# Designs tried in a protein design chat: VHH binders against p19838r805to892. Part 16

Target 1, 88 residues: p19838r805to892
Amino acid sequence: QGDMKQLAEDVKLQLYKLLEIPDPDKNWATLAQKLGLGILNNAFRLSPAPSKTLMDNYEVSGGTVRELVEALRQMGYTEAIEVIQAAS
Short names: E, the ipSAE of ESMFold2; O, the ipSAE of OpenDDE; V2, 0.75 times the mean of E and O plus 0.25 times the DockQ between their complexes.

## First folded at step 12 (VHH; framework vhh_8k46_1)

Design v4 (at its last look DockQ between E and O 0.64; V2 from the best seeds 0.73)
Fold by OpenDDE, look of step 12:
Structure v4 (fold): chain B 88 residues (1-88), chain A 121 residues (1-121)
Amino acid sequence: as target 1 above (88 residues)
Amino acid sequence: AVQLQASGGGFVQPGGSLRLSCAASGFTFSSYIMGWFRQAPGKEREFVSSISGSGDYTYYADSVEGRFTISRDNSKNTVYLQMNSLRAEDTATYYCAAKPDHAYLSRYDYWGQGTQVTVSS
């Protein structure tokens, strides 16, 4: 059972913004791959909010905040990690 | 020059159907995601549906899922929106838009002129 509900909506919104950038190494598509959801990237790309769609799917799949942070760490996305940690 | 020309709008009664078309030119059509958006008076523009360059993937807003169908004919450089079971709340100006198929961003690069859809009894 995931615990993504532990993240406040404003935190999620900040993450969405950080993940919808043109940086190929720090965007939602890379995160999706780190989280094992990369096969859905073609679908996510069609979404009006790919990062939100990714995170919604991650949550529904039982994802955890810890795993999310670890994925972000692998990406070297310090700013995104700080957003999560600041809310904890 | 890039052009997106939408057509097919009109007046229909609730429960009716319309088929929108958007003819594209000026870019490699099959390499772009095509999207439909709509804007009602006093409301923000909202996403309706999108389709991948190859047509293999589609996405729909929850509000239109099961009622609208997006498709494309790359040989004709045209994207379509079949709208069934239309509701009053579907009344809006509908816009066709395009973004690269490999894009990570949600914004669309090209926008066409709107076509009005009015659903009223």
Scores: ipSAE 0.815, ipTM 0.919, lowest interface PAE 0.5, mean pLDDT 95
Fold by ESMFold2, look of step 12:
Structure v4 (fold): chain B 88 residues (1-88), chain A 121 residues (1-121)
Amino acid sequence: as target 1 above (88 residues)
Amino acid sequence: AVQLQASGGGFVQPGGSLRLSCAASGFTFSSYIMGWFRQAPGKEREFVSSISGSGDYTYYADSVEGRFTISRDNSKNTVYLQMNSLRAEDTATYYCAAKPDHAYLSRYDYWGQGTQVTVSS
């Protein structure tokens, strides 16, 4: 595993769509909390692309794919994990 | 019967000001993020600004921050865009849009017909 730049843009686009649903457990705001970025959720919410804004912030901050997968696992988001793992 | 009716567009000199209004009906206004978007001829629609359902939080595209101010009056079901220091590049059709606040969506559900803003060439 490694750095967030290892995720292809196609994979990131799939993740954005999976995180932008009205689900209390499987959404970008919950992911932001798990990644330690929850304090920025009002900015993410109002941005034109909340999931992308979250993921770009996480990547620029040095976030890892390993931590991303673990956060998704804690959310029970199997489909999102499969998207990442299928690209590995 | 959701309606978003944008108004207040017109012709203005560079450096001038305009105030856009968007009257909303058919949904619980205070539960929706309101946004302004614009589309110039031959270009893709682009985000301009948004405001939370309560009005407590706002967001601006970099190209308009410091010049445009979004606001809302939930008692009048109306969102506003005050546009100052207008430039030729601000020429576009401006659309208001609405999406449920706290629903984790990027997509806006409801769109107005737009109002034309033309800043002198």
Scores: ipSAE 0.700, ipTM 0.873, lowest interface PAE 0.7, mean pLDDT 92
ESMFold2 (binder alone), look of step 12: mean pLDDT 84; pTM 0.838

Design v5 (at its last look DockQ between E and O 0.67; V2 from the best seeds 0.73)
Fold by OpenDDE, look of step 12:
Parts: sequence; C-alpha cells; structure tokens
Structure v5 (fold): chain B 88 residues (1-88), chain A 121 residues (1-121)
Amino acid sequence: as target 1 above (88 residues)
Amino acid sequence: AVQLQASGGGFVQPGGSLRLSCAASGFTFSSYIMGWFRQAPGKEREFVSSISGSGDYTYYADSVEGRFTISRDNSKNTVYLQMNSLRAEDTATYYCAAKPDHGYLSQYDYWGQGTQVTVSS
C-alpha cells in the first residue's frame, strides 16, 4: 500500500516542475527508470506533463514516498528530496 | 523548411463531427510525436491529443477521451484528428505540433498555423 497521499498537492506541483527541467540526469524519465516504470516512458512522453503522469501512475501503483526519495537520491537530486522532506 | 499545414476546421452543430488534418514537411515525420492543441478565446492553449511516431501509442486529454481519435499516415506525412460528438466547449483554434519521439522534454519544436473549429447550434 502506497502512501503518496502523504504528499501535499503543492509539494507534488513543485516536484513536477523539478522533473521537467532540461537536465538529462534529473528529469522524469530518469526518475521513471529508477522507480521501475521506465517501460512506460514512451507513454509518459506523449502526455502533456510527463512528470505528473509518471507520479500519478506511481501513486496508483502503490508507490511509497520512501521509495520516491530513494530514487531521487540515486539521481543525486537533492533539491527534490529537500522539497519532500521540508513538507514532512 | 519545416511546415505544418492544418486543415479541416469549420462550423458544426453540437453532436457533429469534423476531421482535422495536418500535413507535415521538412522533417522526418515518422520520428516525431505529433500533437494537437487548442486554444479557446480567453483561455490558455491546452493539450488535446498526441500520437507516437509509429502510431502505436496515443494519448488524449480527459476532456476529449472517447470522442476524439488521433491517427497518422506516415506515407503521407499527415496526422489526423477525428472529432466526434462535438460540444460547444470544443470551440477553439486547433494547432498541430511536432516534437521528437525521444527525449524527455514536453515542449513541441514545430507548430503549425491554427484552424478554427466552431461548435454552435
């Protein structure tokens, strides 16, 4: 059972923005791969907001905040982690 | 030079249908995601639908899901938007756009001129 509901909407919005940057290492596609959802990247790419689509899919799939943070950590995306932790 | 030429817009009554076409040139069509966007007066441009380069994958905005169908013919370098069960709120200028079928950026590189769709009784 996931707990992504623990993240406030404004936190999610901040994360969406952080994952839509032109950084090859700190984008939604990289995150999707870290979360084991990389096979869906072709689908995510078609959406108008891939980061949101990814996170929505992750949430529905039962993803956890802990695993999200770990994935972001593997990406070295400290700013994204701080956004999550600041809201906790 | 890259060109996206949209056509098929017009006036229809609610419940009617239209088929938009967008003819592309100047780039490797099959390597690009084609998208349709629309902008109504006083509103921001919004995503409508997109289709992968091969045509194997499609995506729709919730507001048009089940009513609109995006397709493409790579032999004709054309993307289509079949719009059924049209509603007044579908009234907008519709734009065809293209972005590479790779990478992670959401922005579209190429945009065509708009074609007006007006749904009114």
Scores: ipSAE 0.829, ipTM 0.926, lowest interface PAE 0.5, mean pLDDT 96
Fold by ESMFold2, look of step 12:
Order: structure tokens, then sequence, then C-alpha cells
Structure v5 (fold): chain B 88 residues (1-88), chain A 121 residues (1-121)
């Protein structure tokens, strides 16, 4: 189904930090839109950990690391891609 | 100066109800997400519930959903937590907190002093 479980927890923690910045293009809300989860952004915003809530939803929906990297490329988020690829 | 003053805690038997209030000052209240957190002795502080600046959206921890209701009155700069069907495991100090509604950060900027809720038979 999906393969997000293959990402180590410390990699996921690094991604959460990278997605929770005040950048208009490089944030969890933009990533949610790219992953087709934008309709849930009000729930993510109100959750105690927006990036984690987004990523957990993506994982249980069968999301793949490949699609995550492609979404990050569309955002121009090279640093986030490097975190994922360095762990593979 | 930002202030958050939580009140309404007390002692109650299991199955009982309490209503917490948190009065806010020193910031534009309607522009902030308000949250309730709790901490029991010897445990980590945990999220309970949050509400958007307008009051249109709410979020609940699984452990309290269906029993607790968050609300706000922006004309009084106050957020509330109605706690029904209380259980012993709800015993904790309850804190209100605030963060900007438009941001992407998870951390809350402002924290209240807390109010004690004790549920015991």
Amino acid sequence: as target 1 above (88 residues)
Amino acid sequence: AVQLQASGGGFVQPGGSLRLSCAASGFTFSSYIMGWFRQAPGKEREFVSSISGSGDYTYYADSVEGRFTISRDNSKNTVYLQMNSLRAEDTATYYCAAKPDHGYLSQYDYWGQGTQVTVSS
C-alpha cells in the first residue's frame, strides 16, 4: 500500500520542523494541498502538531515516499528532499 | 502585557461536570487559536482541545471527544471548556494557551497559570 513506515522517526521529526516555518511556499499547508489533503487543513491547523497530523493522515491513506518527494519538488523544497534522500 | 487567567476548577465526583474559563488580555483575541492543555502529577503536559480565532473550527484529543466542549466569546475575550462525564483520569491542572491563527508553528506563545481539576469518588 504505502511505504512511509520506512522513514525513520528522526527523519520524520526533521521534516516536521522544516514544514513549520513562516514561509508562504515551504510549509505544511502547502504540502497538504500538493498531496491532495488540503481539505483537512483546518483540522491540521488546530491539531497540537500540524505537520505530524498531516504526515500521519498521509501515511494511513497509503501515501508513498516517492509521491512525498515529488510534492516537495513542486514546492521547491530542496532541503526537505535532501533529508529524505540522505536517509535512504 | 499578555495575560491568560484560567478559573473554574474544583473537586467533583466521577460522572460530574465542570466549566473552565480563561480570560485573555494584551493581544487581539479573535486572531488567536485558543487551546486547553492538562498535566497530571508525574506526566507530560498533553493537548485537550483548541478553537479557531473565529470560533468556527474546533479540535479535540481522542480521550475527551464527546465529553468536553470548547467554546469562545470574542466580545468577552474568554475561552471556555465544558467538561462533562468526568473521570478520575481527567484529574489534572488545566492550562489555557494562545497562538496566532494565521501561522504554521505548532508552539503556543502564551500560557496561563492553570486551574486544578480533581475527580475522585
Scores: ipSAE 0.681, ipTM 0.869, lowest interface PAE 0.8, mean pLDDT 92
ESMFold2 (binder alone), look of step 12: mean pLDDT 84; pTM 0.842

## First folded at step 13 (VHH; framework vhh_8k46_1)

Design w1 (at its last look DockQ between E and O 0.77; V2 from the best seeds 0.00; counts 0 for: grease 24.21 > 24.2)
Fold by OpenDDE, look of step 13:
Structure w1 (fold): chain B 88 residues (1-88), chain A 121 residues (1-121)
Amino acid sequence: as target 1 above (88 residues)
Amino acid sequence: AVQLQASGGGFVQPGGSLRLSCAASGFTFSSYIMGWFRQAPGKEREFVSSISGSGDYTYYADSVEGRFTISRDNSKNTVYLQMNSLRAEDTATYYCAAKPDSGYLYRYDYWGQGTQVTVSS
């Protein structure tokens, strides 16, 4: 899959919710590390919506949906992957 | 019991300045992110700024970036919001809030009472 801009806003909202959970393996901070953005986790944590801030930064950095799915797969976050794939 | 007591609100003309303070008690202050939020009549509460437990990191809403400065004094268990170049749209009730400087959730655990800021000519 291609550009993050191709993801519909409702899909992104679903992903935000899925990533804002107290699961050490399936949270936005873990995803940030998988995407190479872990050094920004302090900034993300201070933001009003860490998962959204992460994904916005990922998109601005040129991240792809493909890489996002791969990161989620490494996390074993099947539900998040399904949200993305259902929209494709 | 946890308490957050905000002060410093008031009336000011556009272009003016105010400094808000929030005194905290009942929790380990330096282990918490402190945040400022605001709510105008008929609008939803919105994020303004936050600062890490150590004070090394800060975050600002785009609407206040460059005009507001958040800081904290852990020896006094107090967080501050210096508001410069105030605008009419900054008029709101301002709230102090706290959440652990750990974990992954966005929500704040503790909230104080509001202090009114009115910017008007």
Scores: ipSAE 0.802, ipTM 0.918, lowest interface PAE 0.5, mean pLDDT 95
Fold by ESMFold2, look of step 13:
Structure w1 (fold): chain B 88 residues (1-88), chain A 121 residues (1-121)
Amino acid sequence: as target 1 above (88 residues)
Amino acid sequence: AVQLQASGGGFVQPGGSLRLSCAASGFTFSSYIMGWFRQAPGKEREFVSSISGSGDYTYYADSVEGRFTISRDNSKNTVYLQMNSLRAEDTATYYCAAKPDSGYLYRYDYWGQGTQVTVSS
């Protein structure tokens, strides 16, 4: 059911950087909550790369690019959405 | 001023054990994630292990899981790394580091000077 493998690796790398900015609304922990992965935030925050750990878990859980874009839209994170859509 | 003072490194044979300590001052210790990193000559610095401010959650790199144990004593402002079954590839300078345990921050703000671990016959 998941299609996250369709995102190019360089798109994923850009997203990791965008989610690792110290912004209370536009960060990996907020994205995790929107994606239904908030219960794993204890593991994410302890990992060496929280954004990557989050995105890997989302992909393994069968997450879709459409749901990712919707979560980013709910966060108001237009720049992150544009990175995904420009690569389409 | 923040200080992280790592100690307990040394020379040990393969299969041996060492316990590293990192004494912290200048910040509220229990509010910080503590981490251990290492760097061998000619390699990039790599993550080893981390522990939450309360001590309830830990994380390990795959290369050390099952051999190393991170712990902390918040009454002594100290984090530890028990290293067992040491191998030559564990030879490195080991650094302790601290970042706020505040939910979404990922970069470690404070770094110790490191302690040398050498595993050789």
Scores: ipSAE 0.543, ipTM 0.806, lowest interface PAE 1.1, mean pLDDT 91
ESMFold2 (binder alone), look of step 13: mean pLDDT 84; pTM 0.834

Design w2 (at its last look DockQ between E and O 0.64; V2 from the best seeds 0.66)
Fold by OpenDDE, look of step 13:
Structure w2 (fold): chain B 88 residues (1-88), chain A 121 residues (1-121)
Amino acid sequence: as target 1 above (88 residues)
Amino acid sequence: AVQLQASGGGFVQPGGSLRLSCAASGFTFSSYIMGWFRQAPGKEREFVSSISGSGDYTYYADSVEGRFTISRDNSKNTVYLQMNSLRAEDTATYYCAAKPDSGYLTRYDYWGQGTQVTVSS
């Protein structure tokens, strides 16, 4: 548990890739909804890297790794959780 | 058939300006995000800027932020890229692209032909 800045860049890159797949249940837009940032999805999709833009925004808003994991858990995205936990 | 026709490229000196246009047809223009990309020789195509269907939201690559302005006129089915304070590193073939203003994919469905921009002393 901690701030998003505690996640190594390679971990974030892995998460970005995991969140930009053609799975409607396991993508950055769904994650944004779970994190309460879904209203920004219209802006995020303008980015060439929506997952990064989302996570950057989440960090700036004071988001925590714990809350991120919980959101991913609600999504059933075990692989994404494991990426984070393996780095802890 | 979908068409994206870009124009406005040319030769300019550093510090100069150009305005690119991209005329679209064959799809509901206002329902699409329009984007500009560029590709320099030997480099990968890179994102430059995008604008939402309504025009209310814009996004810029860090390298062009503050110098380029993307806009659109939905009554003319056209997207524009005003490029100011041009630099040598802006030299590239510029491409107009479109993707639905919905969903979560980053892929652009439609691409136009490139227009060459050359910034040189």
Scores: ipSAE 0.801, ipTM 0.911, lowest interface PAE 0.5, mean pLDDT 95
Fold by ESMFold2, look of step 13:
Structure w2 (fold): chain B 88 residues (1-88), chain A 121 residues (1-121)
Amino acid sequence: as target 1 above (88 residues)
Amino acid sequence: AVQLQASGGGFVQPGGSLRLSCAASGFTFSSYIMGWFRQAPGKEREFVSSISGSGDYTYYADSVEGRFTISRDNSKNTVYLQMNSLRAEDTATYYCAAKPDSGYLTRYDYWGQGTQVTVSS
């Protein structure tokens, strides 16, 4: 049901780096909350790659690129949106 | 200065058990996530397990889930790895590591020198 496989691996890698920063408005933990995965944040923070673990869980749950972009828009994270859209 | 001293490695038969310890100093232990990593010769270092500063939350690599148990004793500034049902593929140098329990950082700042685990018949 999801379409996250449409994102190239290099796009995903760029996104992981953008989400692993100290800014609480732009980090992976806030994205997880926007995507309805906030209950898993204790597991994500303990994983070796929190952004990747979040995104893998989102993909397995049937998440879509459109919903991902909307969550990033709600965060005001223009740079992350541009990385996704530049790969279209 | 920060110090992480891993110990408890050794030689063991397949199916056996070992318990690794990592004694920590030089930082507020309960404010740090502790992790175990391992590296076999010629391979990349890989994540094994981690535990939150409080000890309430743990995470395991798929390859060790159900066989290994991470724990910590904050009164002794020590993290442990109980390793059961050991296999030849578990042979590696095991390293403990620490990072602040911040909720967004991924890099481990402090690393121990490791302890050797060898599983062979």
Scores: ipSAE 0.525, ipTM 0.796, lowest interface PAE 1.2, mean pLDDT 91
ESMFold2 (binder alone), look of step 13: mean pLDDT 84; pTM 0.839

Design w3 (at its last look DockQ between E and O 0.93; V2 from the best seeds 0.76)
Fold by ESMFold2, look of step 13:
Structure w3 (fold): chain B 88 residues (1-88), chain A 121 residues (1-121)
Amino acid sequence: as target 1 above (88 residues)
Amino acid sequence: AVQLQASGGGFVQPGGSLRLSCAASGFTFSSYIMGWFRQAPGKEREFVSSIDSSGDYTYYADSVEGRFTISRDNSKNTVYLQMNSLRAEDTATYYCAAKPDSGYLSRYDYWGQGTQVTVSS
């Protein structure tokens, strides 16, 4: 069972903003690939809130905060990691 | 420059149908996701449906899935919304909008002026 519910809603909102930028190293589409959800990117980009749709899908799929942080580290996205770690 | 002209709204009885059209100009239509949104008086604007630049993928809000169908014709720079089984809660101004299909933002860049749909007995 995943543990994404441990992240406060305001932390998730900060992450959504950080992932909705044009930078190919730091966007939700690249994160989705790192989390094994890249096949769903067509649905994510068409949804009204792509990064939220990605994160909701990840949570429902049993995703963990540990794996999320590892994916962000592989992207070099230190600001996003710091947002998560400051909430711990 | 950029224009999105929505049309096809009107008055219809519950259970009826309408087909909205949105004609686009001033940008490369075939590179954009097209979306439909609606806003009823006293409510926030809400997402209705979207379609990718090639027309291969669509997405629907839960409240309209199975009743509404989005489509596009890139040769006419036009997106459509077929609305069937209309209900009173579908009453709203309907807006078409566009965002780049290669973008990663949720925000739509271009918005039409809207067309009014009124569903009442």
Scores: ipSAE 0.569, ipTM 0.818, lowest interface PAE 1.1, mean pLDDT 91
Fold by OpenDDE, look of step 13:
Order: sequence, then C-alpha cells, then structure tokens
Structure w3 (fold): chain B 88 residues (1-88), chain A 121 residues (1-121)
Amino acid sequence: as target 1 above (88 residues)
Amino acid sequence: AVQLQASGGGFVQPGGSLRLSCAASGFTFSSYIMGWFRQAPGKEREFVSSIDSSGDYTYYADSVEGRFTISRDNSKNTVYLQMNSLRAEDTATYYCAAKPDSGYLSRYDYWGQGTQVTVSS
C-alpha cells in the first residue's frame, strides 16, 4: 500500500494551495494526469477542493510519496517538491 | 451587477421534499459551474452539490448523495436543488454560488443570499 499518510497535514495543505493555480502546467489537473487519475478530473473539478480530492483518491488507490514527487518533477514543479522534501 | 437569487426554502417534516431555485444574472451563466452550500447555526458552511456548465456532470457531498439532485436550465439562467427524504440535519441556510468552468480554483467568485430550510417534526 501507499505511504501518503507519512505526509503531515500541514504539508498536504501547502500542496493543496500550490496545486490550485491557473498555471496549466503546474495545477492539480496536470498532476492527476501524471498520476493516472486524469479520468476523474471532472469529478475533482466539481468537488469543493479539487487538490484535496485528488490527493485523497491517490492515497486510497495506494499512491506513494515517491511517485508523487516523481510526477511533480515531471511537471517541473520545484516549489511543490521542496515542500515535501523539507518535511522529510 | 452580478446577482444570485435563491428561493424555495421553507418548513417541512422529516421525509418531506423541497425544491430550491437560484436565478442568476450579470454574468455568462452557461460558462460557470454552479454550486449549492449550506450553513447551520454554530457550524461552518459546507458544500452540498455542484454542476458543470453543460449539466453533464454533477457532484454531491456524501451526506446528501442519493437524496438531493442538482440540475440547471441554461435558457433560464437557473440552477435547481431537488431535496428529497429530508432530515433534521439538513436544516440550514442554503446558498447558491458560481465559479468559472474553465478555472482550476476551489473558490467560488459569486455568492447569493441564503434561503432557509427547516426540517422539523
């Protein structure tokens, strides 16, 4: 199973904020595609917190912090990676 | 000026039904996601349901899934919330809200005044 529970809640909150931006290359929708959850983007978008809903689904599906960081790296989202690494 | 005017609230017994309406003006309704929120006394405002600009996709809070139905009529600039099997815990002031369908943000740009729904025996 995944290890997303290892991320502290404050770290997750920071990530949620970083991913809800109008930048199409660095937002939650692009991350969802990188994580293989892009088919759920309509549901995420309609949820009250798209980034949180994405992360919750990723965690339930057994996602890992390592794979999350790799996806963010592919997106070139250095600031988001730094948030995760600073807490590790 | 942007306006969201909600109506249809009232008093009902448990198990009863209500239909809320929200009439929109002052923005391109057909390009916005419409949402319903509610706030009970002493509690934080909570999400209830949303619908995309086309009406093809809907989303519901777990607490109302299977009982509430959101719909819209873009020709009338109106969004609806059909509430069935109402419970005491559904008692709240209900708010209509709008955010761009092309956006990525969680926040809603426009909010209407609330309509009171009271479920009590």
Scores: ipSAE 0.837, ipTM 0.932, lowest interface PAE 0.5, mean pLDDT 96
ESMFold2 (binder alone), look of step 13: mean pLDDT 85; pTM 0.848

Design w4 (at its last look DockQ between E and O 0.94; V2 from the best seeds 0.77)
Fold by OpenDDE, look of step 13:
Structure w4 (fold): chain B 88 residues (1-88), chain A 121 residues (1-121)
Amino acid sequence: as target 1 above (88 residues)
Amino acid sequence: AVQLQASGGGFVQPGGSLRLSCAASGFTFSSYIMGWFRQAPGKEREFVSSISGSGDWTYYADSVEGRFTISRDNSKNTVYLQMNSLRAEDTATYYCAAKPDSGYLSRYDYWGQGTQVTVSS
């Protein structure tokens, strides 16, 4: 089972902010693809908070912080990685 | 100028139904996600439902899932919210909002005036 619940709420809030940007390479939609949740992007898009909805679904699906970091690394999103690592 | 004009609010008893409408102008309607939000006194504005530009995708808050239905008629530049099985907790001012369907942000660019829905016995 995943360990996303170990991330503090303030860390998640920071990640939500970082993922809701107009950068096509560093947004929640790209992250969703990297995490294998891209088929849900229409639902995420229509939700009131796409990044949060993504992260919630990732957590429920048993996603891990390690896999999240790896996905962010593949995206080259160093700032997002640093937010997670600073809290660990 | 962008305009969103909501209507259809009113008083209804629990278990009753209402249908809200929101007429849009000033932007390419079919290129926007249309959303409904609501705000009760003393509470934060909350998401109710949204629908994609084409109308092929819909999304609902858990609290209204199965009771509310969002739809749109792009030929009339109008989005609707059919509200069935209304509850007292559905009492709120309802707002229509729009954001680009091609965007990735949660922020809605356009907001209309609210229409009051009151569910009370």
Scores: ipSAE 0.814, ipTM 0.920, lowest interface PAE 0.5, mean pLDDT 95
Fold by ESMFold2, look of step 13:
Parts: C-alpha cells; sequence; structure tokens
Structure w4 (fold): chain B 88 residues (1-88), chain A 121 residues (1-121)
C-alpha cells in the first residue's frame, strides 16, 4: 500500500529542507495536519529530524505521492510540488 | 551568557546504571526543548533523547528506548538522563543541548561541554 518509495532519496531530502521553515503556510507541522498526522506533531517536533520523521510516518501509514501533492497544493506550496513533479 | 553544564559521567560495568545531569542558565529554560546527544571517538554525534519545555513529551532514539529515561526539573533548570542496562556501545561523551520549543528547525542552538560515560568490565 502507498507509493512513497517511488520518490528518489534526493527528492525527499529537498522536501525536508523546504518544510523546516517558520512559515506557518509551508512548514512540516501544517503539512502533518493536512495529511491527517497532526496528532503526532509533538513527536515530530522532538525528533532529531522533524520533516523526515513526518514523512517516514506518512510512508509507513500507506501514504501516496498523489495525496502528498494534494496536501501541498492546499498549502499553496508550489516549489515543493515542483520538486516532486520534476522527478516523475 | 548561556551555559549548559553536564555532569554525572563515570566508569560503570555492563548492565549498570548512571544518571547524568545538565544544569542550564542564561535562557528561559521552560521554553526550550532539551536534548541529549552522544559521540564516541571516530564516530558522528548521534541523538539520544529529548524532552519538551513543559516535560510532558519525550522522544528516544531506538538504540536507547526502554533503557534510558529523560526528565527535567524546571524549578532547578536541570535536565536528567537516567541510563539503565548500560552496554559497551553506550560508551561516549554525552552532551546536553537546547533549542526553542516553538521552533521548526532540527538544529540545537546551545551545547554543553559534555561528560564522559565509559562502560567496560
Amino acid sequence: as target 1 above (88 residues)
Amino acid sequence: AVQLQASGGGFVQPGGSLRLSCAASGFTFSSYIMGWFRQAPGKEREFVSSISGSGDWTYYADSVEGRFTISRDNSKNTVYLQMNSLRAEDTATYYCAAKPDSGYLSRYDYWGQGTQVTVSS
């Protein structure tokens, strides 16, 4: 279930950096809420790599690249969408 | 000036226990996530555990989960690491660190000088 394994490692690394910013429209905490993982945000915040911990949890939960792109679209985060789509 | 003073390290046999302390000053302690990291000679520094500013939430690296317990006393500006069931691979210099609890970055702003833990027979 899920297809997050299709994203190359370098794409995932770019996404982690794009999500570790204070902008409330574009940070990992807001993405977690859009993906239905917001209840885990305290764990993500305390982990050594919050964006990676979020994305790993999403992948293990059966998350899809399509749902990820839709969440980023709802956030208006076009740069993050472009990173994903350039790899497809 | 910010100060983080880690202490409580020492020599212990495998299976033993040790308690580390880190006294903090120069910042609003209860507004910071406190973390423990460790570094063995020739290895990269690795995350051990962290605790939220309030103390209500904790996080552990897989390698120490179930053996180590992080805690804090905000009235004493001190974070602790209780280390049980110690193994040779736990041998390292242990560092305490602090970052704002409101932040979104992975990096810690403040670091202590560390305390040595050596686990050997």
Scores: ipSAE 0.607, ipTM 0.840, lowest interface PAE 1.0, mean pLDDT 91
ESMFold2 (binder alone), look of step 13: mean pLDDT 83; pTM 0.828

Design w5 (at its last look DockQ between E and O 0.89; V2 from the best seeds 0.77)
Fold by ESMFold2, look of step 13:
Structure w5 (fold): chain B 88 residues (1-88), chain A 121 residues (1-121)
Amino acid sequence: as target 1 above (88 residues)
Amino acid sequence: AVQLQASGGGFVQPGGSLRLSCAASGFTFSSYIMGWFRQAPGKEREFVSSISGSGDYTYYADSVEGRFTISRDNSKNTVYLQMNSLRAEDTATYYCAAKPDSGYLSYYDYWGQGTQVTVSS
């Protein structure tokens, strides 16, 4: 159904760090909205690891790497896209 | 200056209850997520629970969900942790902490000195 398991663990760890910065456009809350998970943002922000909690929920929901890259592109987050594509 | 003063710790037998309080000053309390953390000797500090600035949303570590309840009273600038069904493994120094409810970061800006909870027969 989804293919998020194809991303290596070190790629996922890099993404978590890139999404937890004080940037209004390049953060986990904006990504959650783009991925259709924005209704869960209250839980994500209260969790001890917001980006990981978001990404785990996305994977369980059947999310794909293609959709993840497109969401990051809509955010203008080229560094995050490069991390994913360099691992391909 | 920011102050977080945790209190309410003590000795309790397994299965017992304690209620911790954390009085806050020096910031707009209702604009901050409040969290409880704990640390036992020789172990890393671990997350216990958190509550949104308004009090409408809460989050719990798996190890305490169903036994602990976080709450806050914004009129008293105080966050609470009701701890029921206490176990020996809950023995730790409990710390309250605060971070802005508008941020994206996982770390907390302000930390209290902690209060000791000891669960033993």
Scores: ipSAE 0.637, ipTM 0.846, lowest interface PAE 0.9, mean pLDDT 92
Fold by OpenDDE, look of step 13:
Structure w5 (fold): chain B 88 residues (1-88), chain A 121 residues (1-121)
Amino acid sequence: as target 1 above (88 residues)
Amino acid sequence: AVQLQASGGGFVQPGGSLRLSCAASGFTFSSYIMGWFRQAPGKEREFVSSISGSGDYTYYADSVEGRFTISRDNSKNTVYLQMNSLRAEDTATYYCAAKPDSGYLSYYDYWGQGTQVTVSS
């Protein structure tokens, strides 16, 4: 179903770092909203690694890399998109 | 000044129980996520559990899920960690920490002094 498993671990680690910044437009919580997982933000925030927890849940829910890129695009997070595309 | 004072550590046998407490001051307690971390000798500090400002949400590391229970009393500015079915691998110095119940960052802003928990036969 989803293809998030196709992203290499180092790519995911880069994304985690990019998403845990104090930017109101370019953070894991905003991404969660774009991916339809915003209702879980309170749980994500309590986790030791919110970005990882988000992406793990996204993967388990059958999320796709294409949809992830689209969400990041809506966020204007070009750097995050480039990290994904460079690995493709 | 912000203070986090942990207590309740000690020696227990495997299968035993301990209850840690952390008294907080110097910040709006109910607006902060409270967390417990632990560090064993030669190992990195690891996340144990956290609880939201209101106490409505909790999170646990897989290694302690079902055995540990985090709770808080905002009227006393205190967070607790009930540790049951303790194992030797739970031996560590336990730390209380706080971060705003908002924002996007994973690290905790405030840290208390550690309390030692030793589980041994």
Scores: ipSAE 0.837, ipTM 0.933, lowest interface PAE 0.5, mean pLDDT 96
ESMFold2 (binder alone), look of step 13: mean pLDDT 85; pTM 0.845

